Miniprotein binders against q9vhn3. Designs and how they scored, part 6

Target 1, 154 residues: q9vhn3
Amino acid sequence: MDPDDDLVLENEAEEIERLQLPEELKKPIDPEEEDERVARIEFNCSGCEMHEMVHYFGRKPPFALGVIYPEDNYVMRDPFQPPPPRWQSKPEYYIAMGTKCSICSKTVCKDPGCSFYYTASFCLPCGKEELKNWPPEAQARIRKQMSVSQGRQT

## First folded at step 23 (miniprotein)

Design Z2
Fold by ESMFold2, look of step 25:
Structure Z2 (fold): chain B 154 residues (1-154), chain A 102 residues (1-102)
Amino acid sequence: as target 1 above (154 residues)
Amino acid sequence: DPSETVIVIIVGDDPEELEEALEEIVEEAERLGAEVIIRKIDGRIIVLVRNLDERDAERIAELAEELAEELGVEVVVKIVEGLSEQEAFRLAWELLEELEEE
């Protein structure tokens, strides 16, 4: 609560010189944006042999403009689609690879043989334990989904 | 019956009406255990409600249509099967462009 301190605080140039050197070096690229371009996050599905490098883990991937997930997702830029031209308002292409099981935290891809979603994402082993606590309609549907994925994996 | 996705597009002039419609759809989708993915761009809202059976997908679609009438928002709803998240958002963008050109 120092009255002279408030007046000094409004002199931003003086504070910058003391704590930070002047920002004479202009950066053409924001370092945070550059980090998002590099696929540095390892994605290893615990339910299959998928291993990939992805660009983002979280609920709001910046390159999937405006998207909000209910859980943290492993998301990558789509390597097979160029970014849309800037003059078009269409958002950039992306792929949501998977998430973490809500019980054991193991990483799982979106393949029905590895995970499913009911209220949250579950790997198959954890989901089988939680299944009996769900409404009968949900139990029936998820068991049918698991049966199809078993045949698909054969 | 593999999982269904309900695509809900919500457009309107009043942000509070848009948010109310969104919240009611999300609440019902969560009650059904569905995965809800939201996309907000330039005051427009797209909702993907995923991993539903046909009965529950129709329930969400009916709710969206009721909210359009009750809240005075424009809604486009479409039920799809076998589309990825990316494919569903692409279809949603096409529907949104058609809505805004009409």
Scores: ipSAE 0.788, ipTM 0.916, lowest interface PAE 0.5, mean pLDDT 80
Fold by OpenDDE base, fold request of step 26:
Structure Z2 (fold): chain B 154 residues (1-154), chain A 102 residues (1-102)
Amino acid sequence: as target 1 above (154 residues)
Amino acid sequence: DPSETVIVIIVGDDPEELEEALEEIVEEAERLGAEVIIRKIDGRIIVLVRNLDERDAERIAELAEELAEELGVEVVVKIVEGLSEQEAFRLAWELLEELEEE
């Protein structure tokens, strides 16, 4: 059993370890940055069974670059889209889930079966009552929208 | 959603002209009771005017075209039906990319 065979095996193992690209030190994702990706705001639609955790409530979601809403919106990050590379200025995808009714402050989703918008967001009960106070042209528009939304629920 | 959305993309070299165009669109949209969602990106403005009927959508589109002529801004206008906010912004982004490649 010639002693020369043992020397060759030790060098190959060391070379394989050197060719292991240093595990890119996964820069510890700043626990604060990871924390911003966790949806912490509960969204419950009063008009349907929609229940979601969302990331933001307000007019200017920080993850939706440059977006400004006329009223406070419940906004979530798109859970299926990987964050764009830091070098890409492409806006992250997001979903506006809903708002609060401007009259009763109940949370409603943006589904036509739960809310509609005219000057502000309304839940269907409040909106149906308020509709009577609007110009006839506006009433006609909203009634048309409501009729189509009710037809899709059948 | 049977409501119309007007996508307005405003591009130009003068930020003041862009903001003036935006202001006029917002004022008209508010008068119509429409939901206005604004997105400012890299000196460009995307405006979604939502919850319109066909007539009001046409009015916003016409206004945007008039503003382009009056202020010397570049405007791309598209009326779409049944799009979500996300879909509308996606479409707006595609239109903006096409405009920048010309």
Scores: ipSAE 0.791, ipTM 0.928, lowest interface PAE 0.4, mean pLDDT 86

Design Z3
Fold by ESMFold2, fold request of step 26:
Structure Z3 (fold): chain B 154 residues (1-154), chain A 102 residues (1-102)
Amino acid sequence: as target 1 above (154 residues)
Amino acid sequence: DPSETVIVIIVGDDPEELEEALKEIVEEAERLGAEVIIRKVDGRIIVLVRNLDEEDAERIAELAEELAEELGVEVVVKIVEGLSEQEAFRLAWELLEELEEE
């Protein structure tokens, strides 16, 4: 004789299987789509201790729909928000972490204590050396920016 | 950091006029040394012109308004300070939604 608890377990298992049938809930995850969501690119800022795994390096991140950068950027999907459904027109949220210095190619984050942008991105040491080649008004603006950014950049 | 961002939203019916407006804004922004980030979605163009001082940000904003009149495109311009790229695009989406509700 089987216990009543065994009968209840059999019914619950069958009901769960039947309720799973909506085609949208049973659709298999596309292996290529799942793979593209894995952050595989290492980002280490040479100016600070920032280290992250990011999803893309380049000028046109596919998950940042329609975005075009002036130079290659390290870009990650925003970890604080889920991706939008594909049928919505709203672009996916993302974070631009940093870039490579245009002179030395060292990786730097967007923090003003680590890099700045004038015509291209520069780490602070390389930017200091290039500064004298720029128009006087640009030199004045950037020297002011560097003086107010009194982090550990020597 | 006193850097300003100019948000420029360009909409219109003629793709050629949209691209001409974009080209003019990008060229001026690049002459100023600014970082230009473009977003094209559903036939609308959003431009972030970043790392400007106040005077240069006003020059970009004025250029965008002049191009709207000259080329017959609709332009929304907003100068902001202290926003990240992500925050600026979020604000740009809000401005675009307000424009298209009308």
Scores: ipSAE 0.776, ipTM 0.913, lowest interface PAE 0.5, mean pLDDT 80
Fold by OpenDDE base, fold request of step 26:
Structure Z3 (fold): chain B 154 residues (1-154), chain A 102 residues (1-102)
Amino acid sequence: as target 1 above (154 residues)
Amino acid sequence: DPSETVIVIIVGDDPEELEEALKEIVEEAERLGAEVIIRKVDGRIIVLVRNLDEEDAERIAELAEELAEELGVEVVVKIVEGLSEQEAFRLAWELLEELEEE
């Protein structure tokens, strides 16, 4: 058994191992990517019966490319549309569900019947009280918005 | 939403000018107590200034137009009523597409 036969076999085995294209280890779908698709944050509006599971709470939803909110928002991914590729500037379909009241921290939806915004988001009870501290012009604006929102619910 | 929304699209080659324009718009919007939602995408900035009355919406629109002239940025402004955030962004994208085709 010539010692040269062992060297040839080792080289062939190494060459076969090299020629075995690394099975593209299907990169395990980054558990983070799978996790981002499941809505795990409970959203319950304190002003209405709206109850949803959402994907994000914060100012910069990762699935809404480049979006920056002034305050933390509950944001849901559109379940029917895959996120556009990161390299494509396409409108991403998401839903901003609501925020927390800046005074009482209760969760409220964006519906004018549940909240309004002036410098921050307010639930209607807190906002009505805070309104008294605002400039008259701002008060008039918000009151007008509130009146219109109440008219649509009828 | 019964409030006015101003859609401002800012486009330009100089990122510093874009950020300055954005800053001025945000400052005015904040002074008015408006909700400002910003979207930065590929060197373009979409600004939604929401919860405005008609007068304040016009003020933001005028400011945006002035900033375009002063800073040399391209600005598209549209005032819309009763649109959701999503609808406003959709419209902004449509406006951007139109701008890019021209």
Scores: ipSAE 0.788, ipTM 0.927, lowest interface PAE 0.4, mean pLDDT 85
Fold by OpenDDE base, last read:
Structure Z3 (fold): chain B 154 residues (1-154), chain A 102 residues (1-102)
Amino acid sequence: as target 1 above (154 residues)
Amino acid sequence: DPSETVIVIIVGDDPEELEEALKEIVEEAERLGAEVIIRKVDGRIIVLVRNLDEEDAERIAELAEELAEELGVEVVVKIVEGLSEQEAFRLAWELLEELEEE
């Protein structure tokens, strides 16, 4: 057994050990990614008692893959969904909580008892006044929605 | 919610055709005063047209089918009642998965 064979084996073993990325280069979970999971935006509906902390306000929530809203929405990550594995491109679940009234800028939830949408979002008081300026067909549709929402609250 | 939601899934190889189909759907939905929520995922487009009555929902569905024939895109349309945004997107994902398995 020539002594040169042992040196080649030791060099290969050292090269394999060198190529073994230290197990400790588990990239620290970017503290910024953990911080993005903390809801920091206060959401208070002006029409009901709904109060929540949410993660985003805008048209394109970064955690809702590819979602684009027509108006700025208050959006919360689903608190019950575990973070998807990094290798799975599954969209995270989210909840759109509400928006601002296009007339008075008060925050409202998406509940039919608090807001409705026609060309834009309205709180019920502003929407009832604006409704008078809309085409009769649109008025009939929105009145039907309002009647059903009020009937479920009884 | 007594409002109808139209789920439109648009699939095709030409991104310009997909964007044209999306544009036409959005323009009609806006004319009707409906809320349009768009989701672009991996070259596919999911459109939720919400807060419609039954007649307007049928109109959007018919338009989507016409656009499929005109532009050569694949379209899946489903009208649903009383679904939340999340429930509608969940259903859209299920429909998209079924479409990709064929």
Scores: ipSAE 0.788, ipTM 0.928, lowest interface PAE 0.4, mean pLDDT 86
Fold by ESMFold2, fold request of step 26:
Structure Z3 (fold): chain B 154 residues (1-154), chain A 102 residues (1-102)
Amino acid sequence: as target 1 above (154 residues)
Amino acid sequence: DPSETVIVIIVGDDPEELEEALKEIVEEAERLGAEVIIRKVDGRIIVLVRNLDEEDAERIAELAEELAEELGVEVVVKIVEGLSEQEAFRLAWELLEELEEE
């Protein structure tokens, strides 16, 4: 078939192969950028069976443009969204998966059955022990926050 | 998550005033034990103050409004419940766009 007759998708594979043949079009612009998109950090929640590979551990994930966390977070790119264009300042989608407990350093996800946050992140066992050292008003507030009264309503 | 998040958007021409407003909000949020997540993009500051009860969320919102008057910065504050971090930032971006359209 004559390619000039086919502006339709049927010859897309041949056009893609042609465009990718030159070394410049095949070569990644930045090996570090391409490597960064591979999830290499293991995240295992100590409070449940959750296991994931994530892209970043720290306070300032580069793909979550401009975001600063109060403590190190395990952060992954959203696997169900395409990355935004590189020139766009709007941050791409991401998921903050979990943290390390501030007492025992065990990894915990954000699920309220595994961890909670008050001044820092705590796994439930450590948090329940540390709660005893907090001001009485904070103790009452955190216990209320951890309890579920009616679905999503207090 | 039944706790509340306060979204604070801080806009202004003077970076020192923006950073001072941010500092004061962060200090009060930390005193309350809240998780504070900051996003700085193109000279604008978005702050998520998370895991608050209703009373404390109102205190942060009130502080933000007082700082806007005191420091001459523009502040938009919204209290939300049940949003993820990502959803809260998306809403914050929408609020920022509405502010800058007017």
Scores: ipSAE 0.767, ipTM 0.908, lowest interface PAE 0.6, mean pLDDT 79
Fold by ESMFold2, look of step 23:
Structure Z3 (fold): chain B 154 residues (1-154), chain A 102 residues (1-102)
Amino acid sequence: as target 1 above (154 residues)
Amino acid sequence: DPSETVIVIIVGDDPEELEEALKEIVEEAERLGAEVIIRKVDGRIIVLVRNLDEEDAERIAELAEELAEELGVEVVVKIVEGLSEQEAFRLAWELLEELEEE
């Protein structure tokens, strides 16, 4: 038998090529992708003591594919999930932390003790003033929501 | 807690009809003062209409079902209470997966 005719090296070479895929997957992360994974935006809620570093402020966070907010939101990547590979996305890998009050521009988290949404986001002080301009039915609903939330805060 | 979220999933083959359904839902939700969060992925639309009371949530759900019949799009609607934005989207994806498997 000719060793070249039954050479296992061809089979071994294909086996080695199959194994090379893990090395390609370990290539260095794109520097621009590395910058997106760093939380550089400070988020401080003016209505409570919440303080976080977040990744994005705007309406269309690129790491939350397809999401469109009605207002600019402070959005962070979920700290309990690993960052997705560059070629993949995961719809639930983000957290919307808060917004800016539409009147005073103070930063507020989503907690009902700090802000609420009616036509726009409002911190509680500004929202209480704006209530006077809303339809009576909306005023009653929002006042009721604030009453329940205030009871829970104490 | 009177705060409810309406999850509306819109699926169809005609992008113009999908956008018309979305437009009508957003306009009514904004008239009610609700927060509207939209997600468009792979020709599918998920809408979260948030901060509604029960009566207004039912109104949005009814509108979505009427638009499905009128425009020939497929709509799935679910009213939920106490879910975060991310929890609502996760549920929406589960509902969409179930719908498309059938």
Scores: ipSAE 0.778, ipTM 0.914, lowest interface PAE 0.5, mean pLDDT 79
Fold by OpenDDE base, last read:
Structure Z3 (fold): chain B 154 residues (1-154), chain A 102 residues (1-102)
Amino acid sequence: as target 1 above (154 residues)
Amino acid sequence: DPSETVIVIIVGDDPEELEEALKEIVEEAERLGAEVIIRKVDGRIIVLVRNLDEEDAERIAELAEELAEELGVEVVVKIVEGLSEQEAFRLAWELLEELEEE
């Protein structure tokens, strides 16, 4: 067993280990990725005083792995969750803050006092008008949701 | 919020069966006017059907169980009340972890 064969095998094994390390794991946190963690989208609810900076507006937030919304959502990363280690494919915690009203396009939070969902999101003023066009069963369901939210504000 | 959420976890080896199950759940949820949030991770599908009353939540749960038998997919269903989207997904992950340990 020539001593030179052992040195070549150790170097090949180290090279294979270096090549098998996904190049993605060795990239320093790209300053661009740090930049993606800064919330740059202003969220202002038209129904309440909620004002937040959020990270994403759309149907597929990149930090919420595999999540697909039926409509565009304002989505914030959970500020209290440390970023998962890159080796852990654990989904980051996030908060869906709100949407746009499907009728008037005003931004609303997901609080029952500000919006409701039936086939799409509605602010309360637009939703109250649109509700009249829906089946009686749907109207009853939404009215029940609205009554509970109004009782908490008194 | 008095609205109920149905958590549906769909697991199986055939991606076509998973997509068919998802399609049927989404179609029924849309007919009911419910908000459907989908999460696809590593060949598994988590579906949150939100803003349902008790009767409609039970209907979605029954449909999911029927689809499991028809398509040969594994389905875990849980009806919850008053949970946020985040809390519902957290619970779904816990249920999925339990399913994978069995």
Scores: ipSAE 0.788, ipTM 0.928, lowest interface PAE 0.4, mean pLDDT 86
Fold by ESMFold2, last read:
Structure Z3 (fold): chain B 154 residues (1-154), chain A 102 residues (1-102)
Amino acid sequence: as target 1 above (154 residues)
Amino acid sequence: DPSETVIVIIVGDDPEELEEALKEIVEEAERLGAEVIIRKVDGRIIVLVRNLDEEDAERIAELAEELAEELGVEVVVKIVEGLSEQEAFRLAWELLEELEEE
């Protein structure tokens, strides 16, 4: 009648997952399907004039089936592409708009004139301060990306 | 210069081997400073390793091929330039569909 090794092992694994995911527990992960089609989250890029309402902020957008980001992302459904039927395996169209800078938490779009990724996402001002801590090759690459982006704007 | 993305598709019958391959790729990509975006669909794993230079993209691709042999998983790897995240996932989906027609 007792014991049941399968129950003990399964329960222990579930407890470990719950205890080891405090950052993810603070994010919406499975909103109602009907509600997730309404864009309620403001996205305002601090590096340019981009402003949009988006559908999701977090690491696992429900409408981007199975996608897991390394950090919280602002994600929207593509407004000009209808969703596929749920039984169809092709994923719904979506757009990852941007992130929060890992240092100052300002919202930035993914345009290289506003942010870049090395180990985490950085707005340009914070990235310039952190640049000296990176390998010389990464420093040169990022400085080149920033100078090219700024030189293209009149 | 544009950044590179490595698309890695991992397929196999053993979930523990799939997760081990994923872990090794993610660890190396993180050591290189890359952005790693994972997509898990129906027991299959797609990894985008983004914002690499050519040398680091080749290193990730080489690691993926070595893991396929070492762990007995099937891997499809492709290095692309100038694709958005969504375009890279769409290409990965096409590659996965071609693999599964076999």
Scores: ipSAE 0.754, ipTM 0.903, lowest interface PAE 0.6, mean pLDDT 79

